# Ledger of designs, part 72: VH-VL binders against NAD kinase (nadK)

Target 1, 268 residues: NAD kinase (nadK), of Syntrophomonas wolfei subsp. wolfei (q0aze0)
Amino acid sequence: MKIILVNNRFKENTEKKAQEIAGQLSALNVEVIIDNGLDEPYAGTVDFIMVLGGDGTMLRAARRYGQRAIPVLGVNMGTVGFLSNIEINELAEYLPLILREEYSLEARMMLEVAVFQQQSLLTRVFCLNELLLRSNSPRMLSFALEISGQKLEPYRGDGLIVSTTTGSTAYSLSAGGPIADPQLDAFIVTPVASHIINKRPLVVSPEREISLHLLEEREAIIGIDGQIKMDFGAENRVLIKRAPHPLLMVNLKAKPFFTSIDRSLQRQ

## First folded at step 2 (VH-VL)

Design n13 (framework fv_inotuzumab)
Fold by ESMFold2-Fast, scan of step 2:
Structure n13 (fold): chain C 268 residues (1-268), chain A 122 residues (1-122), chain B 112 residues (1-112)
Amino acid sequence: as target 1 above (268 residues)
Amino acid sequence: EVQLVQSGAEVKKPGASVKVSCKASGYTFTNYWIHWVRQAPGQGLEWIGGINPGSGYTTYRRKFQGRVTMTADTSTSTVYMELSSLRSEDTAVYYCARDTLWFGKSPYFDYWGQGTLVTVSS
Amino acid sequence: DVQVTQSPSSLSASVGDRVTITCRSSQSLLHSSGYNYLSWYLHKPGKAPQLLIYLGSNRASGVPDRFSGSGSGTDFTLTISSLQPEDFATYYCMQALQTPYTFGQGTKVEIK
């Protein structure tokens, strides 16, 4: 068995623990590839992906490997989050189940984001939570939103979020979006500080294509899962659609979504 | 009672292939790795490789890569080792052995098959 | 690769003798779990090898208490406190800290 072990480069205690776990797995005849985020994603075939860290590390793993239909397990290192299934101190208990492939999988939709300059594709990325378009200055953006070719009235405000249902509890929530069942496939389109009083969050079919472009030259950025940032100007457009494959998340123990989010909102 | 039962002796010509079987019983087949170890006449024990029967994942000693293939059939609880391009130096008794898959346990061979003599001669 | 070397390659002994066999590895076999990934096996012609000691010092089920394993890191010892007739055999150590698993060359225990 070959396992990718994804850890957070910038947290020293996770690097030491990753090396320790890699040694333990190697002693059990498991080949381990460590991905600390510095290099290109591992290009070979693997059987399983173990993510050591919080939600941020899982988002990176999903972006790098989520389209390969490989089981991905989130192992929490003490950071509160929604994307881990077990705690690090439980790994020894659950590892026999992992090695025997005795677990269930939960499919989570992902976004495919394509950024163009005029007619030329600049980049294409996948993400688990959201794309954010926002102003990079105090100036309000003026921008166009199209949903499956249907042109909406222009938006004026600080930006827009296009989120998966998994991302409904991330940036979209902070901007006033609804909490969505992550087992439902849908796009959530949430305005950021709109100056037009009747602009509301939209919940649309995941079969829709969403297009965004600026109507005036402004300093703006596109953000992906809060981790990738790129400049966005009037010569650019972005096309968002459902990614071809969902992220396959490993379930070793029950994690009740609605009671977990309810408690988090009361405590956080 | 745990048992590993291997197929019978084989006589092959140089350049041929041989496929040895190891049938497991008395435990959950997919919970334990099966490894292969050989002993040539007058020589010591030599590790060849192993297979996880549950996943099909294999690991081989480098000198055998390209010549050895290990497979598992979960419906019959049987592991196979196929060795191709046989040479006279491959004449040996081949053993299968069970290794634990449980976390907190190191690899060691707790049960062994009875051995299969493979003779390579013209 | 981890090299394991046994000494002696052979020895002659009488029933009732204490027999000591050593195994040296090219690097430490002490894993972060606190266990030494070294095992000992008994092998007789026409028979399958038999596990005697695992994780450096633990005696396998059904193995007589005259067999014991000791050592840590790079130096390990198998001791037979009072040799019996059925103990005349070849003994092998094996490291399993990393692949490839490697065996010592074997120690043949023969009757005097």
Scores: ipSAE 0.000, ipTM 0.370, lowest interface PAE 22.1, mean pLDDT 85
Fold by OpenDDE, second read of step 3:
Structure n13 (fold): chain C 268 residues (1-268), chain A 122 residues (1-122), chain B 112 residues (1-112)
Amino acid sequence: as target 1 above (268 residues)
Amino acid sequence: EVQLVQSGAEVKKPGASVKVSCKASGYTFTNYWIHWVRQAPGQGLEWIGGINPGSGYTTYRRKFQGRVTMTADTSTSTVYMELSSLRSEDTAVYYCARDTLWFGKSPYFDYWGQGTLVTVSS
Amino acid sequence: DVQVTQSPSSLSASVGDRVTITCRSSQSLLHSSGYNYLSWYLHKPGKAPQLLIYLGSNRASGVPDRFSGSGSGTDFTLTISSLQPEDFATYYCMQALQTPYTFGQGTKVEIK
């Protein structure tokens, strides 16, 4: 068995724990690769990914490895979040199940985000939570939203979020988006401070494609999962689709999503 | 070929802010940490902090926390270091450097920018 | 913080001389992977630092074989087997086992 441990080296507690776990796994004849986010993603085949940390680390792991259809386990290390399945102090208990591959998987839809300059592809990224288009100035943006070739009325506001259902409890929620069942596949399109006060979020079929571009020369930013930032101008467009592969999240411990929403959100 | 190209020299007054850029090329920008190191006149090298351009995650030396901000622009493959509340002691040559770590191997700075002189004087 | 101390702070040498610089850390830099998180750099005035040795004993690409790194744990040594004119500079060791990364105070190699 080969396992990737994903952590952040600059978070000392996660680094130390990764080393500790790596040693334990090695003693069990498990090959371990530690990915602390400093280098290229491991290109070889692996059987399991263990994410040590919070939601941010999970999001990074998802972007780096999600397209490879590898089971990903979130191991929380004392942070509040929605993407961890077990706590670090529970790992020893569940380790035998992991090694025996006795776990269930939950498929979470990811976004495929493609950013273009005219007709040229600049970058393509898979992400678990959301794509954000946001003004980089105090001025509102004017941008066009197109869904499966249908042109909506131009948007004016600070920005727009296109989120997965997983991401519905992230920035989309803060922007007034709905909380979505993580077992549902859908896009959530949430306006950010629209000039139209009652502009409502859209729930869109994952079979559709979403396109965004600016209607005027303004400074804007594309954000992915609240981590990656990219300048976005009038010469650019972004195309959002359902990723071809979902993130396979390991479910070792059942967590009641709906009964814990209020508590989790209050802690954030 | 991997290259790190920094912005030009800066002269600032005490209390002001300075923002130095480091443009990276020749590799996948988002997959390598960029660190900042400075050298004050007559002093040695001092690590300031680092940023993961892919995630935006930063780590700073404690003495700089609250005054330093590192950011990354993936569209231009550029990392920025902004230092505020400048003091005369901040006069130094500032370097950006790429950190290479291979899945558990030890990190080291394999590529460096050419350096940016920041002078803080009244 | 991990303290790193170099010895000597400065030295005078002639072309052809064998030069040895020592770096001592306040704690072991040996990582569980078996590598030492210690690197050596050459720094000339007006130039960017240059990586010489990484992981304690590995020469960086393009670095002449007269440069070598040795040691493990807390004690490390950079050796220049035969000093060349272009080697007169300040040398730094750096630990990267944990943040903050810390450098030695430097060793200035001057012409005798």
Scores: ipSAE 0.000, ipTM 0.442, lowest interface PAE 16.7, mean pLDDT 90

Design n14 (framework fv_inotuzumab)
Fold by ESMFold2-Fast, scan of step 2:
Structure n14 (fold): chain C 268 residues (1-268), chain A 123 residues (1-123), chain B 112 residues (1-112)
Amino acid sequence: as target 1 above (268 residues)
Amino acid sequence: EVQLVQSGAEVKKPGASVKVSCKASGYTFTNYWIHWVRQAPGQGLEWIGGINPGSGYTTYRRKFQGRVTMTADTSTSTVYMELSSLRSEDTAVYYCARGRFLEYSPHYGMDVWGQGTLVTVSS
Amino acid sequence: DVQVTQSPSSLSASVGDRVTITCRSSQSLLHSSGYNYLSWYLHKPGKAPQLLIYLGSNRASGVPDRFSGSGSGTDFTLTISSLQPEDFATYYCMQALQTPYTFGQGTKVEIK
């Protein structure tokens, strides 16, 4: 068995623990490739991906490896989050099940984001939570939203979020979007501080294609999973679709989504 | 093993254009941004812009917008920076450098640098 | 633009001295990831710049442990605990939180 061990090199504790876990896995005849986030993604064939850290590390792993249809397990290193399944101190207990491939998989949809200038593709990225279009100045944006070829009335406001159901509890929630069952496949389109009072979040089929462009020259950015920023101008267009493959998340123990989010919403 | 090799020194007249090359080797060319930084005589380091070789996406410092163009040739693993309408104040050593982050997130540093190309603009 | 200012612009020191260089940014360089997007570089005439410290406090590969970075938000420090002959150079901080990326004006460390 060959496992990619993804860690956050920039967290002092996670690098030390990643080395310890790699040693333990090697002692069990498991080939380990360490991905600390600073180098290119491992290009070879791999059987399993183990992510050590918090939700941010999982989001990075999903962007790098999510389209390969390889099982991905989130192992929490003490940071409370939504994307991990087991705690680091439980790894020894669950390792025999991992090695025997005795676990269930939960498919989580991802976004495919393509940014164009004229007819030229500038970049193509995949993400697990959301794309955020926002103003990068105090000036409000004016932009066009098109869903599967149907042009909506122009939007005026600070921006727009296009989210997966997994991302419903991230930026979309903060902007007033609904909490969605992550087992559902859907896009959630949530306005950010819209000038038009009756603009509401939309929940649409993941078969839809969503297109965005500015109607006037403004300083704007596109944000991906809260981790990537790209400049966006009136000469640009973005196309958002369901990614070809979902992220396959390993489920070794029950993690009740609704009780977890309920506790989070009650906290101050 | 990982290295960036730049083209040789250039002498240009005011109003001309210069095109400097930066050839990458020892890593996957399309996975890292390449940035361009210059140092004029007696001045500090100044970031000019960067390019993602995999996508062709570029970002430039505003003062160079309209005068600078960055391009990438993936078949030769080479990035080019072209600066037009040259002025005497463009006389500088120009460096290419590899950005340390594989995606479009903020780059935290530049770990591998080219040897530098002296561009002299004089009448 | 995010501006970064270094102090001092120059200093004189002897081998074995502790040297401290500061860098102040016009806005916080703390990213949502929890990291400060501030790096430090060593530059000598006739050579390319070299990365010393990234993300505020992490030493780049091959950099001696006498170099350390500290600080968060808007105030950062590069410390050389015991200056060596090869350390006489100009040092630059750079913010990479947002474009345009900006360097400090540089600090020249000279032989006393």
Scores: ipSAE 0.000, ipTM 0.457, lowest interface PAE 11.8, mean pLDDT 86

Design n15 (from i3 with heavy chain G99D P100H Y101K Y102W Y103L G104S S105G G106T S107Y Y108F; framework fv_inotuzumab)
Fold by ESMFold2-Fast, scan of step 2:
Order: structure tokens, then C-alpha cells, then sequence
Structure n15 (fold): chain C 268 residues (1-268), chain A 121 residues (1-121), chain B 112 residues (1-112)
């Protein structure tokens, strides 16, 4: 059995905890690879991925490893979040179940994002929450949205979010998008401060291809899961598709989505 | 140099199926849709459908729905169009063509050389 | 479905002549983005079709400047300012505003 432990490279104590856990697993004849984000993703085969941290660490793990169809367990290190299943102080209790593979998996769709400059592919990334196109200046963007070759009326405003259902509670929610059951597969297309009155979020089949480009030269950026930032200009085009593999999230204990979101909304 | 190279001519009997290939080179295969267009003898061009090779997503003209299947093999940069339950009116030259999705274009910038499919009893 | 109709179905011309071909759409091909989703193709027997004009008026790479496209909305024209021997062919317009993509019935340009 080989496990990757993903931790936050900027938190010294999480690296120490990762080493401690690695030692415990090694004593049980489990091979451990530690990924603190400083190196390229581990290229070898692994059986399980354990993410030590909050939602941000899980988003990074999903981008690095989510397409390998390997079980991923979120272990919370103290920050409240939606993507962790157990707390760090519960790990010892659940570790025997992990080693015996006595858990269920929940599949979460991911986005495949390809950014082009003219005909050349600049980058391809995967993400769990969303792609955000936004203005990087006080000026509104004018941009074209195509869904499976169907050309929509131009969008005018501060930007657009293309989200997974998992991402429905992230930036899309703040921009007025719906809360979606993360077990559903769909794209949610949410305008950001649209100039056009009554421009509504769209819920679109995950089988569709979405493309975006600017209609006027503007200073804009593409944001991925709130963690990657790329410049985006009129010479650029982005293509968004459902990623080939979903993220396989480990469920060791019930964590009901609807009661969790309801409690969060009532506190806010 | 962008090239689309199609498989050779086929002769089929009514009721059979035919599978035509279109091998792409000179560009990133998964970045462009490939469409299929046919021309029956003495007739004009007719759009059949298209496929996104990266995702496998397809769209077909309604009259071919249920008879046509488009697939892509990314390891060989090849798109296939299979047409089943062939009729004599399916006799045509079949072309593959690349859909230019660069910034805002939806038009066919490169075409295969064509494959003659003859359906006769 | 969006239908496109070409006129004429055929014409006879001599080298050096100015040739015009018209394409009419059943609905506007002018998208609010400012683009007309109409393209023009040249087709010869035994050869693949070749792109001439895209988005109504843009000449494709390698296409001689004697070819031009004009029009907007529902009415489009392909013009060949001075016909050359290699231009005797059948010409097709295509709308790609929405699926299914539809072609005009073709215009055959023949030697007089």
C-alpha cells in the first residue's frame, strides 16, 4: 500500500504532523510520499491520498492528483470547511478502516480548462471548484460565451464564473449563483456584476463544451479555484469541459451537505 | 502543415454499415472539432455532424440520429464516422473538416480529400 | 433550421470577367457579437472543398485578393473581380450560426 500525504507548505506544524503520520503508517508497512507543494506531483502509482488541511489544500490536491482516479480523504486540521470528512484527532480511530479499504466513495466532477493563444495551447489545468474570468481594471469586460458551438449574446460586466456543482458554494454563490447538490454533474455559469439587467445564472449539461474570449482588448485574468491566476487578453481563448475523471472523495462518516450549508447560511 | 487524410473508397450493400476514418496531423488534435459533410452525386454539400476529439462529445443532424456514430482515437489522432443501415441514397463522397474554434470562428478551414461510399445492390 | 439559398444555380463567364454570387438566409446570421456566421467555399470535382471567406467578409489565408465577401444579416455576396482559369468551380455558402449547419445549393461557374 502506498499513500500520498498532501500538506500545506506554508504551515510548519502541518509538515511536522505529516512526518509523524508518515512514521505511524511506515510502522504499519505502508509506504508514504509527502507532497508539501514544493516539488512536481509524485509520478508513481499510489493507492490512496490523504490531504492534511483545509479546503484550500484539498483544491490543490485535486488539481495535482484528481485525474488519477485514486481515493482522496480530506483530514481537517482545524479550519471549518466543506471538503474534509474527518478531523485530525479522529484519524487514529479511522485508520484501520482506511487500511482495510472499508469506506465509500463520492464522485465529484472536475473541470478541464485549456487556455490558448491563437492556435497554441498555453496551459491545461484541472480544478474542482471553478474558473473565474474577471476584469483586472475598473473597466467592464465585453466577452463572448459559446456553449457547444451555440453563440450567446455578449456578456458585459466584471466577469463570469464557470463552476462545478462542488464549486456552487464558493465564488459562484457570492456572485448570485444557486446552491447545487454536489452529487449532481452540471456546469453553473454565473455572471459577475453583469451590466445587462436580468442576466441569469445558467445550469448546463456537463457534456457540453464552454468557450470564452474577449471581444475588446481589456486587462483581464483567469482564476482557477482562487489559487492560480493567469493573464487573459483578446488574443486568448479558454475551453472548459468536464474532466475525464471525477475526484473520488472518501466517506468514513456521514457529513450531510444540506444541514451543513444551512447552518453556514444562518450564521452568515 | 495541417492535414486531414481519409480512408479509401468503400462499396457496400443496402443494410450494411460503413466506417470512414480521418487522420489529423500538424496541429493539436484535441483542440478542434472535426465535422463530417457529404455530397451525393449531382447534389450539394450536406452537413452530417461533428465531434470534439478531446471530450468525445458529438452533435448530429437529426435525420442521421440513430444511424451515425462518430468516435475519436487520441492515440492515433483519428476520427471515425460510422453510418449504419445503409440505403442507396447514402451513396456520396464523405468529407471530414476541421472547425476553426480559435477566437470566434465556426467555419471549416481544412478538409480531408474525401471518401467515396457506394451503396448498391 | 436556418436555410440558405444561392443565386444563380449556374453562370457562364470568361476569363477576366467580374462574377457575383448571392446567398440569402432565412434568418439573420448577424450575431450580437458583430459577426456574420457565414462562410464561402470553392469546390471542384475530385478535390476537397476549400475555404475562401469566413465570417462574412474575411479572406482565408492564401486566398487571392480577387475574392471578396460582403453583406450582413440575411443577404451576402461573393465577388470575384477578375475571373482566372482556376476559378471555374462550384461555390457554396454555409451558415454556422446554429446547428444544423446548412449549405446553399451551390453555384456552378462555367466557361462561356
Amino acid sequence: as target 1 above (268 residues)
Amino acid sequence: EVQLVQSGAEVKKPGASVKVSCKASGYTFTNYWIHWVRQAPGQGLEWIGGINPGSGYTTYRRKFQGRVTMTADTSTSTVYMELSSLRSEDTAVYYCARDHKWLSGTYFDYWGQGTLVTVSS
Amino acid sequence: DVQVTQSPSSLSASVGDRVTITCRSSQSLLHSSGYNYLSWYLHKPGKAPQLLIYLGSNRASGVPDRFSGSGSGTDFTLTISSLQPEDFATYYCMQALQTPYTFGQGTKVEIK
Scores: ipSAE 0.000, ipTM 0.383, lowest interface PAE 19.6, mean pLDDT 85

Design n16 (framework fv_inotuzumab)
Fold by ESMFold2-Fast, scan of step 2:
Structure n16 (fold): chain C 268 residues (1-268), chain A 122 residues (1-122), chain B 112 residues (1-112)
Amino acid sequence: as target 1 above (268 residues)
Amino acid sequence: EVQLVQSGAEVKKPGASVKVSCKASGYTFTNYWIHWVRQAPGQGLEWIGGINPGSGYTTYRRKFQGRVTMTADTSTSTVYMELSSLRSEDTAVYYCARESKYFDLLPSFDYWGQGTLVTVSS
Amino acid sequence: DVQVTQSPSSLSASVGDRVTITCRSSQSLLHSSGYNYLSWYLHKPGKAPQLLIYLGSNRASGVPDRFSGSGSGTDFTLTISSLQPEDFATYYCMQALQTPYTFGQGTKVEIK
């Protein structure tokens, strides 16, 4: 068995715990590759991915490895979140189940984001929560949205979010989008501070292609999962599709989504 | 308007050190790796190493480990490469280059500095 | 280290010719994501290198249509369909699958 252990090098406690767990797994004849996020993703084949940290670390792991159709387990280290399944102090209890493959998998859709300059692909990234288009200056954006070739009336405002259902509780929620059951596959398209009165969040089929481009030259950025930023100008176009593979999240312990979100919304 | 602007040419004696700067503009400095590549006269391109300006994390080719140090100053959006214990074979044009990296993709060096000639002679 | 070897080391060509340059890697550059981590660069004396092709086959912004990249795994090709005067240069492939990043030795395209 070969496992990738994903952690955050900039969190001292997480790095030390990752090394401790790697030692324990090695003692059980498991080969461990540690990924702290700064080097290139491990290029070899692996059987399992264990993520040590909070939701941010899981988002990074999903971007790096989510398209490989490998089981991914979120192990929380004290930060409350939606993407972890067990707590670090429970790992020893569940480790035999992991090694025997005695768990269920929950599929979470991902976005494939392709950024073009004219007809040339600049980059392609995958993400679990959302793409955010936003102004990087006090000026509002004027931009075009196409859904499967259907051109909507122009948008004017601070930006737009294209989210997965998993991302419905992240930036999309803050911008007025709906809370979605993460078991559903859908894109949620949420305007950010639109100056056009009737621009509402849209829930669309995950089979649709979404295209965005600026109608006027402005300072704008594309944000991915709140962690990656790219400059975006009028010569750029972004194409968003359902990623080829969902993230396969490991369920060892029941975590009811709706009671978790309800508790989060009541937090002060 | 992505630009990488390097410091000017340097002439050094064997055994000295040189520090070359690369000032970035037109993008979010901390979101992209900056790498250093050199070309000695009559030779090909050689990768030296790279730095993540946001974290300070560095990676170096083993040939240069112990002699090269890369640093980043986020307040000035400038990356530095310092090469010590200079030898005649270190005479080369040194380039900084931005890696178009979005955490999952490391596809290429999309923007390059103009180059800095470092001459090591006695 | 992943080694990258180009062939030929040099070639002579005339304007309008089709030029083919090959790059071979000591191990597969095909990542589990489905992408080949190989790029091509054009370099002229006194100028910085310029990106031509990334991820094996994608043309960089502003690069003329006559340049194309093909191949997968260990064998890659850069093709210039109709050589122009500004294309007389040295061409390099580079693998970025893992550090250290390595360049091929270069292919010099000279006037026949």
Scores: ipSAE 0.000, ipTM 0.400, lowest interface PAE 13.3, mean pLDDT 85

Design n17 (framework fv_inotuzumab)
Fold by ESMFold2-Fast, scan of step 2:
Structure n17 (fold): chain C 268 residues (1-268), chain A 123 residues (1-123), chain B 112 residues (1-112)
Amino acid sequence: as target 1 above (268 residues)
Amino acid sequence: EVQLVQSGAEVKKPGASVKVSCKASGYTFTNYWIHWVRQAPGQGLEWIGGINPGSGYTTYRRKFQGRVTMTADTSTSTVYMELSSLRSEDTAVYYCARVSTFWSGYKPAFDIWGQGTLVTVSS
Amino acid sequence: DVQVTQSPSSLSASVGDRVTITCRSSQSLLHSSGYNYLSWYLHKPGKAPQLLIYLGSNRASGVPDRFSGSGSGTDFTLTISSLQPEDFATYYCMQALQTPYTFGQGTKVEIK
């Protein structure tokens, strides 16, 4: 068995803990590769991915490895998040189940985001939560949204979010989008500070293809999962569709999504 | 009819800057990207970056960031590439080449090339 | 970055020979449009490079039909069915799926 340990080198104690876990796994005859985010993703075949950290580390792991159809387990190192399944102090209890493959998988849709400079592909990335198009200046954006070849009336405002259902509780929520059951596959299209009255969030089929481009030259950015930032101008367009593979999240214990989000909303 | 014509050879000292021009003719200048590619002696082709002449939007290979600047003059249908802080390793033939936008067809390839400009950096 | 590796680095051939050059990318160049974002170029000393094949298999305008491109995803081949005197040159593949655009290291086709 070969496992990737994904951690964040910038978080206290995470590298030390990753080394400890790697030692424990090696003693159990498991090959371990440590990915601290500094190098390119491991290119070889692996059986399991263990993410040590919070939701941010899981989002990075999903972008790096989510399309490989490999089980991914989120192990929380401190702050409770939506994407972890077990706590670090529970790992020893669950390791035998992991090694015997005695767990279930939950499929979470991902976005495939392709950013073009006219006909030339600038980048192709996958993400678990969302793509954000936003103004990078005080000036309002004017942009076109097209859904499966259907051209909508132009948008004017600070931007737009195209989110997965997993991302419904992230940036889309802050912009007024609905809370979605992450078991559902759908795109959620949420305007950011739209100037046009009655531009509502849209919930559309995950089989749809969504495209965005600016109608006027403006300073704008494309944000991916709140972690990748790219300049976006009138010469650019972005295509968004369902990624070929969902992220396969390991479920070792029940995590009550609806009661967790309900408590979170009451705290705001 | 369709052609890209570059400025003549340059000889520069280390630390200087060089500005190479690429004049387009025979097509709608703003419907195509102009990219720059170089070949150092004994080396292969290396992409430097590109510019959309209509918008002025630019994209550069990371290793040239801070040293390369691409600009376009729509009135003369000319793109310029300026490379600063020149080193001996920058000695190369520099080519401009066009890439179609979706306005002119969908082909991400360099279909028309300039004749090349030799830039020699020597002390 | 998408890496592109080309083989062989050089080959010797005679007029009339069938020549094949291969190009391998570190990730799939198959775009959602159904096209492979790989192109092939011919380069001779003292001259600008010339486009031969675009989108994996489409011959550029004015390029003789002895040139053909094949392959998909990560493995591509340029074939010259019957080498002519003007074909002795260096050949490059290039990926344009994402920036930076990257070229193979080149294949020099020399007289036997």
Scores: ipSAE 0.000, ipTM 0.359, lowest interface PAE 26.2, mean pLDDT 86

Design n18 (framework fv_inotuzumab)
Fold by ESMFold2-Fast, scan of step 2:
Structure n18 (fold): chain C 268 residues (1-268), chain A 123 residues (1-123), chain B 112 residues (1-112)
Amino acid sequence: as target 1 above (268 residues)
Amino acid sequence: EVQLVQSGAEVKKPGASVKVSCKASGYTFTNYWIHWVRQAPGQGLEWIGGINPGSGYTTYRRKFQGRVTMTADTSTSTVYMELSSLRSEDTAVYYCARGYHIFGSKTPYFDYWGQGTLVTVSS
Amino acid sequence: DVQVTQSPSSLSASVGDRVTITCRSSQSLLHSSGYNYLSWYLHKPGKAPQLLIYLGSNRASGVPDRFSGSGSGTDFTLTISSLQPEDFATYYCMQALQTPYTFGQGTKVEIK
């Protein structure tokens, strides 16, 4: 068996903890690759991915490895979040089940984001939570939204979020979007500070293709999972669709989504 | 759709100057950089420099500084590269290429290329 | 200046072969945007160079799926999964992280 340990080297002692866990796994005849974010994603075949950290570390792991159809387990290192399944102090208890592959998998849809400059594909990225189009200045944007060939009336405001159901509790929530059951597959399209009175969040089929472009030149950016930022101008277009493979999240421990989100909102 | 068309082959004597043109069509000329790359016989590709046609801003490789001048004519959507004080080592095929720029003013790759212009320097 | 070195300088292959070409830079090409400013080009005598791969791993429009790019930071690879007759050419990598933009010395793929 070969496992990738993904850690956040910038959080307290996580690199040392990853080495300790690698030692435990090695003693059980498991080959371990450590991904601390400084190197390339591991290119070889692996059986399992263990993410040591909070939601941010899981989002990075999902972008790097999520399209490979490999089980991914989130192990929380002390921060609250929605994407981990067990706590670090529970790992020893659950490790035998991991090694015997005695767990269930939950499929989470991902976005495929393709950015074009005029007619040519500039880049393609995958993400678990959302794409955010936003103004990079105090000046509002004017932009076009097209859903599966249907052109909507122009938007005017600070931007737009296209989110997965997993991302419904991230930026989309802050912008007034609905809380979605992550077991549903859907795109959630949430305007950011729209100046057009009747622009509301939309919930659409994940089989739809969503296209965005600016109607006038402005300083704007595209944000991916709140971690990657790209300049976006009137010569650019973005196309969003369901990614070819969902992220396969390991379920070792029953985690009630609605109780967790309710508890999280009490911290506001 | 997108086309870059270069001027024809040139034969020059050592010490002369050559001016090669690159006419763009099929896109908004001022939104993309145009770069120049050459290949001497038996050698690899060598970047010479680039120009932003919208601003007139230029960037040249140090070894060509003082010998190369790039200009753009927005009325004809044409970029020019002039290389002076020609030597036999300047014999090469010269290409123009379109550069993308997002992430600010950065040009991370060349997507469309002209057909090339052979410049021969001989006495 | 960022230096870029390719290996091998030449190779002989047959139609149907898997071909791997590597490119090493003297400095990380990973930009703050999260992308590697490394591209690959195919060049044949008498023709213009053609973009194959951009930003490290993205295949350019119209380029066959047998071409793929991988790597990050300082080490990059171009792979042709099943060489076709039209693929006998010279291949170049280019870094565009900083000026001057620099090309590798080229890898010539010749018929065996």
Scores: ipSAE 0.000, ipTM 0.370, lowest interface PAE 21.7, mean pLDDT 85

